# Ledger of designs, part 97: VH-VL binders against q0atu2

Target 1, 119 residues: q0atu2
Amino acid sequence: MLDKKARIRTSREYRNVFEKGKRLSGRFLIIYYVENALDNNRFGFITNKKIGMAVIRNRIKRQLRAIVREYQGQVKNKHDIVLVARAGIGKSSFEGMEKDYIAIMKKAGLFARNANKID
Below, E stands for the ipSAE of ESMFold2; O stands for the ipSAE of OpenDDE; V2 stands for 0.75 times the mean of E and O plus 0.25 times the DockQ between their complexes.

## First folded at step 6 (VH-VL)

Design g19 (framework fv_recibokibart)
Fold by ESMFold2-Fast, scan of step 6:
Structure g19 (fold): chain C 119 residues (1-119), chain A 123 residues (1-123), chain B 108 residues (1-108)
Amino acid sequence: as target 1 above (119 residues)
Amino acid sequence: QVQLVQSGAEVKKPGASVKVSCKASGYTFTEYWMHWAKQAPGQGLEWIGEINPDSGDTNYAQKFQGRVTMTRDTSISTAYMELSRLRSDDTAVYYCARDYGSLEYPSGHFDYWGQGTLVTVSS
Amino acid sequence: QIVLTQSPGTLSLSPGERATLSCRASQSVSYSYLHWYQQKPGQAPRLWIYDASSRATGIPDRFSGSGSGTDFTLTISRLEPEDFATYYCQQYESDPWTFGQGTKLEIK
């Protein structure tokens, strides 16, 4: 679970990330990211209808938030990052999503090379 | 065709709470931001807040922060706005409205509106 | 917050005349974030002009929007009876999103 300060909550801020940010695609995830002027990182999550039924989309959202929370300390300050689930994510395991997240964050230069779970 | 249908008029006493519903049809409910606005009798429009129906994340105007709660139920494509500790100046028509743009690219203009719900706060 | 001031508050005109409605912002608003709505008594607002100058679907070409920075205008070239209503401008530049107080177009 991410706290309120670590979430992108306004429609305008989502638009800012998609309009002005950089885009990077992984196997199961796409990230859009932009530097912010705040004292912390913020995350947004989008699961669209093409992923599957509501029960699948809700599971994916919970799992992505858990992954982001686990690696929150490894993300370079100060960024707004939106994770968009790709259609194929429903076929992935939790570990598969986690590996994809780490790989794409490292490729984006947002993640330390030696990122580890915080728990 | 896109439609937003709101719950019926309510009369409440000062200090009570009211929960207004807005049922969406004709589009994928979770793919568009939903907004709420207030219009007191004979007055203009005032934005209250917005909700991302996919994530449930909300953003409220400071004037209503602490008294307003926006939620949604994706299984029935319905958005809710609850206003607590009602005062006489909360007497107004309340509207839900859909953002024209997608979740990723909200436009900030509202293409479809509910018919409005009159809330009267009277002792 | 950005305050939108509309002028005049009430505009009394006859069918066939030109109407010019002003919306002034307390700070700069991007062209893409200024919108206009029409509202008739007892009805919900209806999107009229978006992104300062784009007509919404079904809106007659006698309506035009213009402006940039802090000054925006809605113009009706030749008023028809159905055009008499209240018009609101709205900004999406800065949170909280705000509306102007409205300009009521009434028959003289």
Scores: ipSAE 0.685, ipTM 0.868, lowest interface PAE 1.0, mean pLDDT 90

Design g2 (framework fv_recibokibart; at its last look DockQ between E and O 0.73; V2 from the best seeds 0.73)
Fold by OpenDDE, look of step 7:
Structure g2 (fold): chain C 119 residues (1-119), chain A 123 residues (1-123), chain B 108 residues (1-108)
Amino acid sequence: as target 1 above (119 residues)
Amino acid sequence: QVQLVQSGAEVKKPGASVKVSCKASGYTFTEYWMHWAKQAPGQGLEWIGEINPDSGDTNYAQKFQGRVTMTRDTSISTAYMELSRLRSDDTAVYYCARDTGSLFYPSGHFDYWGQGTLVTVSS
Amino acid sequence: QIVLTQSPGTLSLSPGERATLSCRASQSVSYSYLHWYQQKPGQAPRLWIYDASSRATGIPDRFSGSGSGTDFTLTISRLEPEDFATYYCQQYESDPWTFGQGTKLEIK
């Protein structure tokens, strides 16, 4: 689990990302991202019933958190980023999710210049 | 159709803890923020805090920080508010309320309310 | 925090009269985050007006909400007996959520 400082925790914080942020859609993920006034990144995750049963949703959340943690050090600082799981993600592999995450984050220009795990 | 049903009235002594439940039905529990409010006898409404039922993340009003804990059990679509170190001014009706805004668009308005739970703190 | 001040504290009117309830914010509030609730004794609050001017489902058209910035108003064009209750305004422009202290609309 991401530490408290690395998480979007309030409805207002989520609202801010949705109202002021940019939106990009991948195959399995939609990301909303906006610059924050902090020196760190914060991540939020959204799943819904369209993804599947609770067991599936929980699995997807765990996997997304793992992916975010893996690449956290390579993401440009001072961003609030919300990951929204799309309906098809429940049938995707972890590798597929990871590939989609990398692709969408690259498209957003959120990886640092010298990121070494994004190829 | 959408219903929030809260647990029954509680009588507690000062220093004790109380845990109020709010069972949701008629909608997808994990897709809407849940809020709690306090109303002392003859007084207005006071916001206590909010919980994201999907992640379990919480945000409390400063006044209640350190004494309030909001949790949820997604398996039974139930939210809980626990208030510890009770004192006489904690005597109030406590309400759970659903945020009309989904996880995608939070910070809406409270479209559905529980019936309220009276908590009486007396020695 | 944003303080919402409602006025008057108590409003005594008769059925058929026009009621005007004020909600003043200590700082600007977007209309999307200003709401009104009605509460009767022994009952939970009920959503009444949302987004400053939108009536909740089932709310009669004699009720209207207006305002922007720091000044918001709930108006009842012609009071009905069932309209006598306490009305609260609410905001979430910024943390924390706050309510006005309420206006009690009582029958004269």
Scores: ipSAE 0.850, ipTM 0.940, lowest interface PAE 0.6, mean pLDDT 94
Fold by ESMFold2, look of step 7:
Formats: structure tokens, sequence, C-alpha cells
Structure g2 (fold): chain C 119 residues (1-119), chain A 123 residues (1-123), chain B 108 residues (1-108)
């Protein structure tokens, strides 16, 4: 679970990320990201009904939050980051999602110094 | 047909709470931000707050922070606004309104409104 | 917060006349974050103009919106009887999302 401070919580905050941010696609995830004016990062998560039934969508959201929490200390500060689950994510394992997240965050240049220590 | 149907008028005493419902139909409830606004008799519109009906995250105008709670029940496509510690100046019509844009890219303007719920606070 | 001040408070005109309604913001508002609503007594507001100048579905082209920065206008080129109502501007530039106090357009 992410603290209130580390979550994107308002409609305008989401719009800002999609309106002004960069987009990078992975196998199971898409990220949108933009610099913010804070001293910290904020994360948002998007799943929709095309992924599956509510129990599946809720499981995916829980897994994505856990992955983000595990690596949040490695992420460069001052970014708003929205993770969008792709339709095929329901067939991915937790480890598959985790590897995809690491790869796209690294490609986006969002990990801090010594990011090469990330699996 | 997109429709927002609100609960009926309420009469409350100062210090009580009120919970207004807004039942949505004709669209996917969890894919659009929901907003609430206040209109005191003979006055203009005032934004109270918003809820992401998928995540449950809320954002309230500062003057309502600490007294308003917005929730939703996705199984019946219904949003709720609860206002506590009611005062005489809370007498107003309360509206729910849906953002025109998607959850991911909200427009910031409202294309569908509920019919309004009159809340009267009197002793 | 951004305060939207509408002028005049009440505008009394006859059908066929041109109406100009002003909305002035206390801080700059991007055109894509300024919107207009119409409201008649006993009814909910209706989206009228969005993104400063775009007409909502079904709104006649006698309505036009314009402006940028802190100064926005809603113009009705030839008033029809159904146009007499209260008009509100609204901003989405920054939290909280505020409305102007309204301009009541009355039949003279």
Amino acid sequence: as target 1 above (119 residues)
Amino acid sequence: QVQLVQSGAEVKKPGASVKVSCKASGYTFTEYWMHWAKQAPGQGLEWIGEINPDSGDTNYAQKFQGRVTMTRDTSISTAYMELSRLRSDDTAVYYCARDTGSLFYPSGHFDYWGQGTLVTVSS
Amino acid sequence: QIVLTQSPGTLSLSPGERATLSCRASQSVSYSYLHWYQQKPGQAPRLWIYDASSRATGIPDRFSGSGSGTDFTLTISRLEPEDFATYYCQQYESDPWTFGQGTKLEIK
C-alpha cells in the first residue's frame, strides 16, 4: 500500500500526467510519467473491465502496488507516474509483471544512480 | 441514456449528518470521475469535491475538508456524499455531476448532472 | 484558489439583442480549462461552452465563447426567448474547481 503522499489522487493530477507526460510501453504495462513540483514521487494505477472480472482486476491492482512499493526507493524523485495495465496482463505471473516494470522504468531513465543493481 | 438519479430531499437539525446518494445508469460507472456541488438558495454553484469511483480516492475543497466524506458502491453504480456537523449555511441543493472525459483523461467539465437534492438545516 | 468574477450580475435585454457576458479570473486560466454552463430555475446546470470556445452538443452557433489568460466572454449574437437564464463560468486550472457567481440574463 502506498502512503497518501505517494499517490496520484485528483482528476487534474491524472490529466496532467496524460496531457504533458511521456509514454513508454512494455509487454504487460504502459507507463506515463512527468516531472512534478514536489519533493517526492506519486504513483497512479489504471485497470479497466477489458482485463477481466472484478476479482482479476483487484488482484492485478494489488500486485502492481506491491511491485511499485518494492522499488519505490530506487525511483528518481519529483515524478508523477501512472501505470496502465494492458489487456493481456491477467495471463502474466507476478514475476513477469515485476520484470516488465523494472525494464520499462530502467528504459525510461526513472531509476536513480546505481539503478543497474535492479534485477 | 446516461442518467444520474439522486435521493430525495432531507430536513436535518444543526449538528446532524446527511448522506445523499447518486445512482448512475447508461454508462460504465467506474470509468468517469464523479463530482459534487452545492447551490445555496438563490446563490451560485460551489464545488465540494470529487471521487475516482474505481479507486475510491477523493479530493475535497478545503472548506469542506473534515466534514465531507465521498464514497461509492460499484456493485450498484452509486456515489454518496455525506456531510457532517451540519450548520444553517449548509442549506442548499446538492448535485452530483459526471466528468465528460475518461478516468485517465478527465475533461474538467460536467456533461451530466443529477436532479439535485435539497438539504434543509433548521431547528 | 482562482476566483472567477462574472459581470454584469444581471443583464436585462430583449429578444433579438446581442448579449456579452464576461468572466474574469484572478489568475491565468488556460483556454482548455475554462467552461460555461446554463441554468434555468428549478433545473440542474447544463454544459454550454467548453474549452473557452467549443459549443457543447446541440448548442446553437449564435453562442460563441472567446478569451484567454484572465479575460473570457460568452456572446449571444441574437437573443432568443429560450436564452434567458443564468450563465456560470467554471475553471479547472487549479484545485479547487471554482465557478463564477453567475450572470442572470433577464427578459426586459
Scores: ipSAE 0.609, ipTM 0.853, lowest interface PAE 1.5, mean pLDDT 91
Fold by ESMFold2-Fast, scan of step 6:
Structure g2 (fold): chain C 119 residues (1-119), chain A 123 residues (1-123), chain B 108 residues (1-108)
Amino acid sequence: as target 1 above (119 residues)
Amino acid sequence: QVQLVQSGAEVKKPGASVKVSCKASGYTFTEYWMHWAKQAPGQGLEWIGEINPDSGDTNYAQKFQGRVTMTRDTSISTAYMELSRLRSDDTAVYYCARDTGSLFYPSGHFDYWGQGTLVTVSS
Amino acid sequence: QIVLTQSPGTLSLSPGERATLSCRASQSVSYSYLHWYQQKPGQAPRLWIYDASSRATGIPDRFSGSGSGTDFTLTISRLEPEDFATYYCQQYESDPWTFGQGTKLEIK
């Protein structure tokens, strides 16, 4: 479960990501992302009925939150990021979603190069 | 047909809590933000807060922060607003209202409203 | 908090006349975040005009909205009996979202 501080919580903040965000599509996921004025990253999740029944959508949301939480430390700070599940995601494995997420985040330049440098 | 049907009128004593329900039908409940507004007798509308029905995340007007709790039950497409530590100036009609836009692109205006729930706080 | 001030508080007119309702914001509000609602006694509000000038579905063309920045107007070109109601403006520019106090349009 993502901490409250790491979630996009207000309607206007979702709209801000949609309006101002850069969009990048993967196989199962689309991300929209913008820099924020905070000291942390925030995530939002969008699934729609085209994915399948509620039980499938709930599984997808749970799995996406787990993936995001696992890779939280790799994401460049100060971004609002919304993950939109594509219709075909219901046919994906957990590993398939994870690989797609990593590929998209790398392509977007959102995964930090963690070089363990001392300032 | 989109409908929001609210629970019936309540009469409460000062210091009590009240929980108003708003049952949605005719659309996918989790794909639209739900808002709550207050209208005191003979007065205008006052926004209380909003809830993302998919995530359960909420945002409240500061005036109501600490006294209001918004929740939802996706299995029955119902949103709830609970007000605690009721005061006489909480006497009002409370409305739920659906954002016109989608969850990801909300419009910030409200196309469908519940019929309202009168909450009376006295004695 | 953005305060929306509507004027006049009460507007008394006859059917057939033109009505002009004002909504002034304490801070600038983007065109796309100013909306109007109509409310009749005992009823829930109805979305009337959105994004300052767009009529909601089913709203007659005698209604128009205009304005930008801090000054917005709802105009009814020729009042019909069913138009007598209270009208509220609302902003979605700055949290918390707020409504004006309303203009009551009543029969003279």
Scores: ipSAE 0.830, ipTM 0.905, lowest interface PAE 0.5, mean pLDDT 92
ESMFold2 (binder alone), look of step 7: mean pLDDT 93; pTM 0.945

Design g20 (framework fv_recibokibart; at its last look DockQ between E and O 0.65; V2 from the best seeds 0.73)
Fold by ESMFold2, look of step 7:
Structure g20 (fold): chain C 119 residues (1-119), chain A 123 residues (1-123), chain B 108 residues (1-108)
Amino acid sequence: as target 1 above (119 residues)
Amino acid sequence: QVQLVQSGAEVKKPGASVKVSCKASGYTFTDYWMHWAKQAPGQGLEWIGEINPDSGDTNYAQKFQGRVTMTRDTSISTAYMELSRLRSDDTAVYYCARDTGSLEYPSGHFDYWGQGTLVTVSS
Amino acid sequence: QIVLTQSPGTLSLSPGERATLSCRASQSVSYSYLHWYQQKPGQAPRLWIYDASSRATGIPDRFSGSGSGTDFTLTISRLEPEDFATYYCQQYESDPWTFGQGTKLEIK
């Protein structure tokens, strides 16, 4: 569970990330990210209707939050980052989502210098 | 057809609380931000706050912080606004309104509004 | 917070006349964050103009919005009887999302 200051919480905050941020796609996830004016990172999560019913979407969000929490200390500071679940993510394992997250965060250059040790 | 149907008028005494409901239909409830606004008799509109109906995250105008609670029940596509420690200047029509844009790209303007709920606070 | 000041408070005009409603912001507002609503007595507000100048669905082209920065205008080129209502501007630049106090356009 992320602390309230590490979450994107307002409508305008989401709008800013999508309006001004960069986009990078993985197999199961898309990230949107932008530098913020804070000393910390903030994370947001979007699961659209095409993923499945509410039970499935809630499970995916819980799993993604757990993944983000596990690696948040390795993420470069001062970024707002929104994770968007792609259609079909519901068929992915937790491990599959985790690998995808690591890959796209590395490709985006958002992990700190030691991030290359994560496979 | 998009509709927002609010609960009926309420009469309350000072110090009580009120909970107004807003039932959404004709669209995916969790895909759009929901906003609440106040309009005192003969006065203009005042934004109270917003809720992300998917995550439950809220953002309140500072004036209402500490007295307002916004919640939702996604199983029945219903948003709620509860205002506590009511006082006479809380007498107003309260509206729910849907953000025109998507959850991830809200537009900041409101294309559908509920019919309004009159809350009267009478000593 | 950004304060929106509308003028005049009340505008008394006859059908066929041109109406000009002003909305001035205490801080700069991007055009994509300034919107207008129409409200008639006993009814909820209706989105009228968004992004400063774009008409909402079904809004007649006699309505036009303009402006930038701190000064925005809603113009009605030729008033129809159904246009007499209260108009509010609203900003989304900075929370809280504020409304102007309204301009009541009344028939005289």
Scores: ipSAE 0.703, ipTM 0.875, lowest interface PAE 1.0, mean pLDDT 91
Fold by OpenDDE, look of step 7:
Structure g20 (fold): chain C 119 residues (1-119), chain A 123 residues (1-123), chain B 108 residues (1-108)
Amino acid sequence: as target 1 above (119 residues)
Amino acid sequence: QVQLVQSGAEVKKPGASVKVSCKASGYTFTDYWMHWAKQAPGQGLEWIGEINPDSGDTNYAQKFQGRVTMTRDTSISTAYMELSRLRSDDTAVYYCARDTGSLEYPSGHFDYWGQGTLVTVSS
Amino acid sequence: QIVLTQSPGTLSLSPGERATLSCRASQSVSYSYLHWYQQKPGQAPRLWIYDASSRATGIPDRFSGSGSGTDFTLTISRLEPEDFATYYCQQYESDPWTFGQGTKLEIK
């Protein structure tokens, strides 16, 4: 689980990201991102029933958190980022999900210049 | 149709705790934030806090911080509000309300309300 | 926090008359974050107007909402007996969510 300070926790915070942020769509993920006034990044996750049953949603959520944690140190600071899982993600592999995340984050220009764990 | 059904009236002594439930039906429970509001007798509405039913993340009004705990059971689409260290001014009707403020609904407002739960605190 | 002040506190009118309810915010509120609710004694509040000017489902067209910035208004063009109730405005421009103290519309 992400640290409390690294999470988007209020409806207003989510609203702000959706309203003022930029949107990019990948194969399995939609990312909304906006700069914040903090010294750290905050992440939010949305997994609705379009993904599948509760067991599937929980699995996807867990996997997305794992991916975010893995690359957290390589993401440019001072951003609020919301990951929205798309319907097809339930049938994707972890590797496919990770690849999609990396691709969309690169497209967004959110990785630091010195990032070396991304391909 | 969308329904929010709350637990029955409670009578508590000062210093005790109360846990009110709100069972949701007719929609995807985890797709909408759930809010709680307080209304003292003859008074207006007061926002208590909100919970993200999907993540369990909560946000409370400062006035209630330290005494309120909001939780949910997604398996039965039920939200809970627990208020501890009760005092006489906690006597009120408590409402749960669904928030449309989600990805699919850019404007957050309370479109559905529970019927309310009267909590009476008396010695 | 943003304080919403409603006026008047009580409004006494007769059926057929025009009612004007005011909601003033202590700071600017975007229209998307200003809403109105109706409540009758012994009942839960009911969504009435959202986004400052949009009527909720089933709300008669005699009701209208308007305003921007710090001044918002709920208007009832011709009062019906069932319209007599308490009306609350609400904002979520910023934390915390806040309600006005309400305007009680009673029959004269």
Scores: ipSAE 0.817, ipTM 0.930, lowest interface PAE 0.7, mean pLDDT 94
Fold by ESMFold2-Fast, scan of step 6:
Structure g20 (fold): chain C 119 residues (1-119), chain A 123 residues (1-123), chain B 108 residues (1-108)
Amino acid sequence: as target 1 above (119 residues)
Amino acid sequence: QVQLVQSGAEVKKPGASVKVSCKASGYTFTDYWMHWAKQAPGQGLEWIGEINPDSGDTNYAQKFQGRVTMTRDTSISTAYMELSRLRSDDTAVYYCARDTGSLEYPSGHFDYWGQGTLVTVSS
Amino acid sequence: QIVLTQSPGTLSLSPGERATLSCRASQSVSYSYLHWYQQKPGQAPRLWIYDASSRATGIPDRFSGSGSGTDFTLTISRLEPEDFATYYCQQYESDPWTFGQGTKLEIK
């Protein structure tokens, strides 16, 4: 589970990430990201796009949170990052989403060193 | 077309909890932030908090932190606000309201409101 | 938190007159995050002016909003009977989002 302090929870903070942040698209994910003034990273999730039925969307939400939690130690500190699921993510495997997340985070320069799974 | 329909009036004793519902129709429930506001009799409006109905993440006004819980059920397009440890000064009409903007670009103003739910706390 | 102070608390006027309602913020608010609502007794609030000066859908052009920083104004150029209501300003600049205490517009 991501701690409360590791989540973007306010509507204004979501708006800030989308207005001022950078955007990078992967195969299944888009990330929007901006440096924050905190001592930690925060993550937001948007899976409301045309992905599929509620069962699929709920699975995607759980899996994305699990992936983010697994790699949170590798993310450069002081960033607000929103993950947006693209149409088509419902057809992906967990491994496929994980690989896409790692690739896009590396391309964004947001991984501090080699990404590794948390034990 | 767009409607927010809230549950009916409640009468509660001090110390009890109340859970107000807000059923959305006429739009995609998970595309807009939902807000809750309080209006005590003869008083103005007071913002309680907001929920991202897609993620379930919530943000509450400090005054209500620890007593309010906001949830939603996306399968029935319904938002809930539960207020616990009720006091007499919780007597009020409670409103749900939709943010005018999208999840990505919320506007912080509210284009559609529920009809309000009167909660009376009395011994 | 940003405190919004509306003045006057009650404004007593007659139909045909001009109304000027003030909303003063304790800290600067971007005009994009200052909004006004109209509320009649027994009804939910209705969005009236958003982003300081934009009229919501269906709102007559006799209503105008203006202001920036800490001083915002709602003006009704010529009051109609249906305009008598309570008006609330609201800010979305700083969490928690807050409303003013309201200005009640009543018939003299």
Scores: ipSAE 0.789, ipTM 0.898, lowest interface PAE 0.7, mean pLDDT 91
ESMFold2 (binder alone), look of step 7: mean pLDDT 93; pTM 0.945

